# VH-VL binders against q9umr5: the designs that were tried, part 26

Target 1, 268 residues: q9umr5
Amino acid sequence: SYKPVIVVHGLFDSSYSFRHLLEYINETHPGTVVTVLDLFDGRESLRPLWEQVQGFREAVVPIMAKAPQGVHLICYSQGGLVCRALLSVMDDHNVDSFISLSSPQMGQYGDTDYLKWLFPTSMRSNLYRICYSPWGQEFSICNYWHDPHHDDLYLNASSFLALINGERDHPNATVWRKNFLRVGHLVLIGGPDDGVITPWQSSFFGFYDANETVLEMEEQLVYLRDSFGLKTLLARGAIVRCPMAGISHTAWHSNRTLYETCIEPWLS

## First folded at step 14 (VH-VL)

Design gl20
Fold by ESMFold2, look of step 14:
Structure gl20 (fold): chain C 268 residues (1-268), chain A 123 residues (1-123), chain B 111 residues (1-111)
Amino acid sequence: as target 1 above (268 residues)
Amino acid sequence: QVQLVQSGAEVKKPGASVKVSCKVSGYTLTELSIHWVRQAPGKGLEWMGGFDPEDGEPVYAQRFQGRVTMTEDTSTDTAYMELSSLRSEDTAVYYCATVSYDWETGRYSFDYWGQGTMVTVSS
Amino acid sequence: QSVLTQPPSVSGAPGQRVTISCTGSSSNIGAGFQVNWYQQLPGTAPKLLIYGNSNRPSGVPDRFSGSKSGTSASLAITGLQAEDEADYYCQSYDISLSGWVFGGGTKLTVL
């Protein structure tokens, strides 16, 4: 009765971290087949996002093929960017709900423990020197680094985010937009107490302007130009925004109230 | 490097309780999560519960809910498992083991084990 | 009976390859949870042999390897040696039981 659910984890995650989310689904929607994709765990989550997209694509193809009525995606943190790219590159996806769980959809401009570990002498203001180099683009976190004070460099150097946003010309932009628009619903989840996603509104396609003022989704050029389909999806009534305060970055998949409010209604 | 040393064998009557200790050396309990696994004579391993490595809260296997309590004393780096209302079927070797996260692989494992504590329940 | 099913015994001659299967379900291995393997020599505590499907801890010989596919996992032992005679257990997490689960164990006999 219920569509299969595919879960794509984030940076330095494990399948075990999603045990509570899977238990919530099992309790509320018994019989639902749920799979956390057991790929690119730990340090492997730092591999270039296009490599991860290819690997996750290979894993989801057989699941989607066995479910001709459709599947749902729940994609956490970095995993939400993997999933958005999947929806763009797969001509044949059958995703109904794409649930983006505190994902940096418009990019990241914030210091994190992982950045401190990986680049111990860097701060967000100077990380563009590393991230917008060929060497830096070999790390997943740099694939969605978005320095609002070096936007021209971002647009030129980004090997991932600027492409899937349609912010830089490439031969696949029109096809990717068409593929992405085949999704039934886009469910955006995040909140001000996340503590990692910076700005937290990136989870809702908001982001900083050059003055670090947050522009909401509807104020973004990618929305206004409808470069990958956000304006079309919103007009169709297919975008759901579900903000929730009081949840830290590592707790989104272990909060029952969040699940019941923001996730469960979309797991048809 | 890490060592887990458990308390000695116990003989108990049905209806009694047993409390097994597990002393950690080489690391501290603030760095490790202790889980408990038992093995009846000639039988396989059975997970009983432990402290969740992500949130630090105790979790118990469903079949032991209401009979088992697991505690830790971080000042002495000693974990405890107490099983009440003992039955003859509770006769087993009780192991403590560490559960830790390996950030490089993104995996959890029961990597260090105590020597085991034999608990015999007989009348 | 166990949530994870293993053959009760397997055997092989020295130098040969043996495999030990571990069959789970959609509530554990099939849901994407990792598989660990433990070796238990007679009279001793279990020892971690493989974790996270295929990773070897330091000191475990490379003739031990693990894999996972679908709802099942496999431990392979090549170059079988007499000291490999032991009980072997697989382990995963199960969402129906909300806990860690072990297979029933496999006794490996070296002929």
Scores: ipSAE 0.843, ipTM 0.918, lowest interface PAE 0.9, mean pLDDT 93
Fold by OpenDDE, fold request of step 17:
Structure gl20 (fold): chain C 268 residues (1-268), chain A 123 residues (1-123), chain B 111 residues (1-111)
Amino acid sequence: as target 1 above (268 residues)
Amino acid sequence: QVQLVQSGAEVKKPGASVKVSCKVSGYTLTELSIHWVRQAPGKGLEWMGGFDPEDGEPVYAQRFQGRVTMTEDTSTDTAYMELSSLRSEDTAVYYCATVSYDWETGRYSFDYWGQGTMVTVSS
Amino acid sequence: QSVLTQPPSVSGAPGQRVTISCTGSSSNIGAGFQVNWYQQLPGTAPKLLIYGNSNRPSGVPDRFSGSKSGTSASLAITGLQAEDEADYYCQSYDISLSGWVFGGGTKLTVL
């Protein structure tokens, strides 16, 4: 029997957006109970990520309870951050594979069309003025906005990403790390042709330094300090990196080759 | 408001083909995703296929694959559904409809419907 | 035979509350796909009544409501009116069929 698969969506997604993924799973792993969580869809996906984490937690707890053998999480885009936080706050989760599907795991710093319609009057270089304000942090996108030129503001104002990364000290850092380390495998998926996740290496915990030079995961302070368990996971062989070129952001959940190469191996 | 006006009733022989048109107004065809749903007399609704609202590609119900062709003429804002190898069981009212995404709720639905086209297949 | 199962008929008197069930499976409603409801008056094309489980389009009275739980959905009509006599269809997406699916339809008779 296959472990249940739980799918968490990104910004403005619908369950329908994941139809191909579910169809692929149904085809290759018949009998798998796969569910796209129908929460915080559309405009509601702009709500604070901690609120989303709580909502999704309420949805996954019953599923996990019915699956003592464990479950798999497939979390797309913004959903990847929601899932990471979810696994950090849950001390009793039973997630075998956490599949982060083109998620800005180390944050977002891009001025793409995907974001411009939300911030039409703001340039990438100035979005920190909005995102690192109290009212800005009420929007999900700002919860993982990571301006490399304003690291001080990020560390002090980020109410979500900086915390789950352990970049800012907080009383739950040790416990969250412990909880997250319960995951069997962390599967990181992304690619250079994504066009939305910026930099695309963020999906692999890479990110810009102060000169906008992209550093890889092993060069990040969160890794070096093992602030939330990345170094530990890597050491135990629990991190899988699956980069793929030629995939646009909205196609990660619909591409058959990507599914077979990067997702399917971890659903058994 | 979107309006869909379909072509008139058709009477066909078994083995023939029928092509039903659906003219769009209020919005351009390029802004819409047209789908087709049929209803046999006294029966329920059956989805036949349509253009995927996310990628714009035509998708057909498995039952009709190889026998149905859906096309669009953007110059006239008209969508077409052609069904070949007609059978008596194909006698039905055929509807075109728009499938739209609501960004506030993140939902897809068949929000506008044509008036229907009766297609009768008989010897 | 329909992927989504509805009762073939329901009836109620004016002013009463009626419910129409839509039973799916793990391959559609249970998979997380939303349910839409359509009203079809006699001799007319279907009309969107409820979308996304519980949302009403503009012009639809609030006496119509939708809900979803598990593998099933339900349409509730309160304050039943004579004009509500129609066929009602639920609709979702099914991964086993790779397509949109409708329920078998329910004929609502207002007594």
Scores: ipSAE 0.932, ipTM 0.959, lowest interface PAE 0.4, mean pLDDT 96
Fold by ESMFold2, fold request of step 23:
Structure gl20 (fold): chain C 268 residues (1-268), chain A 123 residues (1-123), chain B 111 residues (1-111)
Amino acid sequence: as target 1 above (268 residues)
Amino acid sequence: QVQLVQSGAEVKKPGASVKVSCKVSGYTLTELSIHWVRQAPGKGLEWMGGFDPEDGEPVYAQRFQGRVTMTEDTSTDTAYMELSSLRSEDTAVYYCATVSYDWETGRYSFDYWGQGTMVTVSS
Amino acid sequence: QSVLTQPPSVSGAPGQRVTISCTGSSSNIGAGFQVNWYQQLPGTAPKLLIYGNSNRPSGVPDRFSGSKSGTSASLAITGLQAEDEADYYCQSYDISLSGWVFGGGTKLTVL
């Protein structure tokens, strides 16, 4: 029988947005228990990411307990960061495939309609003034804002991303790395036509240097130092990269070809 | 406030078709997602289909696939539901309703309903 | 035969509390889909009462409340009034049917 699948949504999402993805799983893997976690919907998705991680942790515990053989995670957009934090903080998780669906894993440095609505006088070049403050860190978007021109402020102010990346020293770094490395596969999905994730290579652990040149995952310090396990996972053959062009940010979970190519093979 | 006004009652024979209209006022049809729900006498509500609020394409309940067509005329702000190959068990009140997204809660609901159109199928 | 199961009837005296259950499955409520509730007074169209498990639209008094747990949902009505006598329907989305589904309905009788 197939392992249960847990879905974690993104910013301003709801469970309904994932209906097509769930239908694809039901068609190709009948009998699979699939749960979209019905938490932090709408405006609640702006709550601090550590608060969301705690709430999602409480929701996944009973699902994992009923499935000692393991579960899979499909985590979309902001939800991919929630899931990576879950894998770090849970010493008892049994996740086989972690499927990161167009998630800003190395951070975000791009304007969006949500940013304009929330911070109407700001743009990407000056948003660090808000995000790298204690008040700004109360918003989920700022928890993974990564301004490549103010890396020192990012490293000192980030309450979330710099910690789960192991970019700032903290007492839990060793145990979080150990927990994350218990995952069976890390499946990275994204593409150049996403239109929201900036740079789109953030979905593959790539990011800008200070000149806004994209450095790939293998060029990042967090990879080279293996700060949270990326180098170990790649050497183990556990990282799968599945880029696809022609898909906009809101279409990743409603494209059948994307599902069949990048997701289905990992839902054992 | 949105108002939905439906066409009048219809009597049809088995094998015929019926087309029920739903005129929208208070909003333009292009800003709304109209769905159709029917209720047989003394029975519960049954979703038939509608225009998906996320992509704007029609979606039909499986049991009506091939028998139902839902269309919109934006020049008159009127939605239509056409059901063909009518049977006696299609006797019901047919409602149109709006499906709305609330960005604050992240939730969908059927929030405004028409008055209903009785369709009777008998020989 | 309904995908969402409701008791066919419930009753309560004026001023009392009643609850109406809505039992789904792993293909709908259990998959994480929202639950809405509708009130249908005799001879009228349904009216939205609760959406997204627990949210009240404008004009619905706070004596109506909703909740969801596991594969089930519940509508609670406190301070029962004679005009609450109606049919009540739950609603969710179902991945096996690829569509919205309603419960079979519950007739509330005020004694």
Scores: ipSAE 0.843, ipTM 0.918, lowest interface PAE 0.8, mean pLDDT 93

Design gl20
Fold by OpenDDE, fold request of step 23:
Structure gl20 (fold): chain C 268 residues (1-268), chain A 123 residues (1-123), chain B 111 residues (1-111)
Amino acid sequence: as target 1 above (268 residues)
Amino acid sequence: QVQLVQSGAEVKKPGASVKVSCKVSGYTLTELSIHWVRQAPGKGLEWMGGFDPEDGEPVYAQRFQGRVTMTEDTSTDTAYMELSSLRSEDTAVYYCATVSYDWETGRYSFDYWGQGTMVTVSS
Amino acid sequence: QSVLTQPPSVSGAPGQRVTISCTGSSSNIGAGFQVNWYQQLPGTAPKLLIYGNSNRPSGVPDRFSGSKSGTSASLAITGLQAEDEADYYCQSYDISLSGWVFGGGTKLTVL
């Protein structure tokens, strides 16, 4: 009776990382078919996001086909971007709720442990030199690196985020927008104590301006131009924002209160 | 590289408690997640519980909840498993094992095992 | 009785290929959790044989292979050797039990 739930993980995650989430779903919605897609785990999560999109697409298509009533997507961290791209490129998806769980939807610009590990000699202020190069774009992290001080480089070199955002013109922008708008609800989850997503408002499509002042979703050009459908979704009441404090990045998928408040209501 | 050395065999009466130790070497206990698995004679492996490799919290199998306690002494790099209210069905070889994450593949597994501790419960 | 179901026994002659199945459900393998395999020689502790569905730890011969599909996993042994005679266990995570689970084990006899 419950729609299937598909879970897409983030950087260096495993299916095991989502055990609590699945347990919560199983407990509160017995009989729900929940699947964590076991693809691009560990180091493989560093592969280009478009490659990941294709891989995950192959995995979700059969699941969607078996669920004509629709499915729910829960996509964590980097996975949230993968899912948004999936919904953009799939003209026949049947996603009811797209739950973006602490995802850098508007990009990342912060010194995280992942960045320090991958680029130990570079600060965030210098990563544009790497991330906006052709070889840098071969890493998933760089695919959504959004340097507010190098907007021209971002717009020109970002092979993923700038495209799915419709910030750079491309032939598929109209179609991708149309496809994405097929989603029933977009549930945005994140919070100020995340510690990884920078700024944390990125999970709500907020982001830095050139002075590193955080602007909210409604102030973003992608919203104002409705480049991929945010304005349209908001207008029809399809966007849900669920901020929560006191949750670290690695706890979003394990916190019971968060699940009950922000996730469970959208699994019906 | 990781070595787990367990305490010796135990013989207990029903209703008693047993505490098995598992000393870690090669790595510090703080770097590892120790779990316990038992095996009754001629039977299969049964997970009892351990410290979660992601959040470090102790987790016990539902079957042993309230009867098992897993602790660690970081000063001696020794993990302990105490099972109380022993019954004949608890007669088994008890293993400690590490649950490790491989970052290349994103996989968890029980990669290192102790030699096992035979616990016999008999009246 | 085990959450993961294995055949109690399999047998093969030296040089042959044998397969051990591990049948789970939507609450473990089918939920996307990975499967590990362990080899237990008589009178010894289990040894990790396959991790993460199909990966071999260092020292494990390539004649051992693992696969996963749907709600089931499989361990294949090619070029069966006498030293392969042992018990084999699959292992995964189960959300209904909120814990790690092992299969019932399979005794492999080399004829």
Scores: ipSAE 0.934, ipTM 0.959, lowest interface PAE 0.4, mean pLDDT 96
Fold by ESMFold2, fold request of step 17:
Structure gl20 (fold): chain C 268 residues (1-268), chain A 123 residues (1-123), chain B 111 residues (1-111)
Amino acid sequence: as target 1 above (268 residues)
Amino acid sequence: QVQLVQSGAEVKKPGASVKVSCKVSGYTLTELSIHWVRQAPGKGLEWMGGFDPEDGEPVYAQRFQGRVTMTEDTSTDTAYMELSSLRSEDTAVYYCATVSYDWETGRYSFDYWGQGTMVTVSS
Amino acid sequence: QSVLTQPPSVSGAPGQRVTISCTGSSSNIGAGFQVNWYQQLPGTAPKLLIYGNSNRPSGVPDRFSGSKSGTSASLAITGLQAEDEADYYCQSYDISLSGWVFGGGTKLTVL
């Protein structure tokens, strides 16, 4: 039989938004238990990401316990960062495939409608003043805000992304790396027409340098230093990159061709 | 403020079709997702289909595939549900309702309902 | 048979608490889909009572509350009043049917 699938949603999502993805799984993997975690919906998706990680951890424990042969994670947008943190903090996880669906894994540096609503006078060039403060770090969006022009502020102020990337030293860095490396496969999905994730290559652990030139994963210090295990995973053949053009941010979980190409093969 | 007013009761013979209208006021139809729900006498509510609130495409319940068509006329702010090949089991009250997303909670609901249209299928 | 199962009837005296259950499966509530509740007075259209498991729209008294756990949901009504006598329906989304589904309904009688 197939391993259970756990879905972790993104910012301002609904479980209903994943209905097509769940229908695709039901068609290709009948009998598979699939659960969209119904937590931190709507405005609650703005809660600090460490708070969300703790709540999602409590929800996945019983699912993993009932599936000793393993589970799969499909984690969309902001949810991909929640899932990566889960894999770091859980010494008892049994995740086989971690499928990161258009997630800002190296951070976000783009203006969005939600940022305009939340911080009406902000632009990406000045948001560091809010996000790199203790008050700003109480918002999930600021937990992965990554301003390439204020990297020293990012490294000192980030309460989440700089820690799970191993960009700032902390007592748990070795244990988190060990836990993350227990995953069977890391499947990275995203594309140039996403329209929200900025740069879109963040979904593949790429990001801007100070000139806003995108450096790919293998050019990033976190890869070269193997801070949380990316180099080790790639050497094992455990990283799958599945880019696809022509898909907007809200369509990743409702595109059948994307599912068949990038997701279906990993749902053993 | 949103109000849905449906067309009047209809009596049809088996094998005929019926087309129920739903006039929207207080909002424009282009900003709403209209769904249809029916209720046979003494029975519960049954979702028939509607326009998906996320992508705007029509979706029909499997039971009604091939028999139902749902359309919208934005020039008159009127939604329509047409059911063909009527049988006595199609005797029911037919409701239109809006499906809305609440960004604050992240939830969908059928929040505004028409008054209902009785359709009786008899020979 | 309805994919969401409700008791056919419940009753309570004025001022008491009642609960109405809604039992689903792994293809709907258990997959993480929300539960809504509707009140239907005789001869009228349904009215939204609870949405997204536990949220009350404006104008619904706080003596109505909803919850969801596992594959099931519950509507609780405290301080029963004669005006609460109605039919109550739960609703969720179902993967197998690729659509919205309603429970069979519960008739609440106020004794």
Scores: ipSAE 0.851, ipTM 0.920, lowest interface PAE 0.8, mean pLDDT 93
Fold by ESMFold2, last read:
Structure gl20 (fold): chain C 268 residues (1-268), chain A 123 residues (1-123), chain B 111 residues (1-111)
Amino acid sequence: as target 1 above (268 residues)
Amino acid sequence: QVQLVQSGAEVKKPGASVKVSCKVSGYTLTELSIHWVRQAPGKGLEWMGGFDPEDGEPVYAQRFQGRVTMTEDTSTDTAYMELSSLRSEDTAVYYCATVSYDWETGRYSFDYWGQGTMVTVSS
Amino acid sequence: QSVLTQPPSVSGAPGQRVTISCTGSSSNIGAGFQVNWYQQLPGTAPKLLIYGNSNRPSGVPDRFSGSKSGTSASLAITGLQAEDEADYYCQSYDISLSGWVFGGGTKLTVL
């Protein structure tokens, strides 16, 4: 029998958007219990990420309790950041595979239609003025906004990403790292044609330096210092990188080849 | 608001086909996703298929695969459902409905319905 | 043999509260798919009553409410009125059927 699968959606998503992914799992892993968490849909996906983490935590606890052998997480886009925070704050999680499906794990520095809708005069060069304010941090997008040209503002203002990355000292950092390291596998999925995640390498813990040159995961300070456990996980052989070209941001959960190549092998 | 006006009642023999139309007004068809739902006399609602609101491709309920074709004519803002190889069990009222996404809630719903088209299949 | 099970009928007196259950499975409601509710008055097309578990479209009074828990959903109607006498259908998406599904319907009788 297969471990239960929990799906955590992204920005402006619906459970319906994951119908194809669930159908693929049903075809290849019959009898698997799969749940798309039906929380923070639509506009509610803009709520502060810590608020979402609390709500999703409450939903996953009973599922994990009924599955002592473990569960798998498939976490899409913004949902991948929610899931990484869940793994840090849950002292007793039993997640085997954490599958991060095109998630901005090192942050976002790209203009999107959602940002234009929320902040009509915004562009990536000026959004730090909004996002690195107390008011801006009330929006989920700003919780993982990472402006490489205003790193000091990011480090002081971020209420979420700088904390879960261990980029700012806080009293829970050791416990969060310990909790995160209990995951069995971290499966990183993304690709150059995503069109939303910027840089797309954020899905693999890569990000811009001050010159907008992309540094890979192993070149990041948070990796080198092992701030939340990435270096330890990689040394265990617990990190799987599965890049795939030709997939747009909204298609990751509806592409059969992507599923068969990058997701299916990890749903033990 | 959106209005859906369907073609009139049809009487067909077993083995024939029927094509029901659904004319949209108040919106253009390209802004909408039309689905079809039928209801046999004294029975419940049965989803038949429609154009998926996320990718715009036709999808059919498994039990109608191979017998149903759903098309749209955007020049006339008219959707069509054609059901072939009719049986007496296909006697029903056939509804068209819009499937709409609400961005505020992130939810889908069948929010506007046509008046229904009675299709009777008898010898 | 509907995949979403509803009681065939419910009844209540004017002013009372009634509930209509909708029982699904791990392939639909239990997988996290939304539940919608439709009201069908005699001789008319269905009308959207509740969508996305608990949301009321414009013009639906707040005495109609919906909820979802586990593999089941519920429609509650308070302050019953004679005009509420109708058939009520729940709806969700099912991954085994790869499609939308409706419950078998519940006839509400106002005594």
Scores: ipSAE 0.846, ipTM 0.920, lowest interface PAE 0.9, mean pLDDT 93

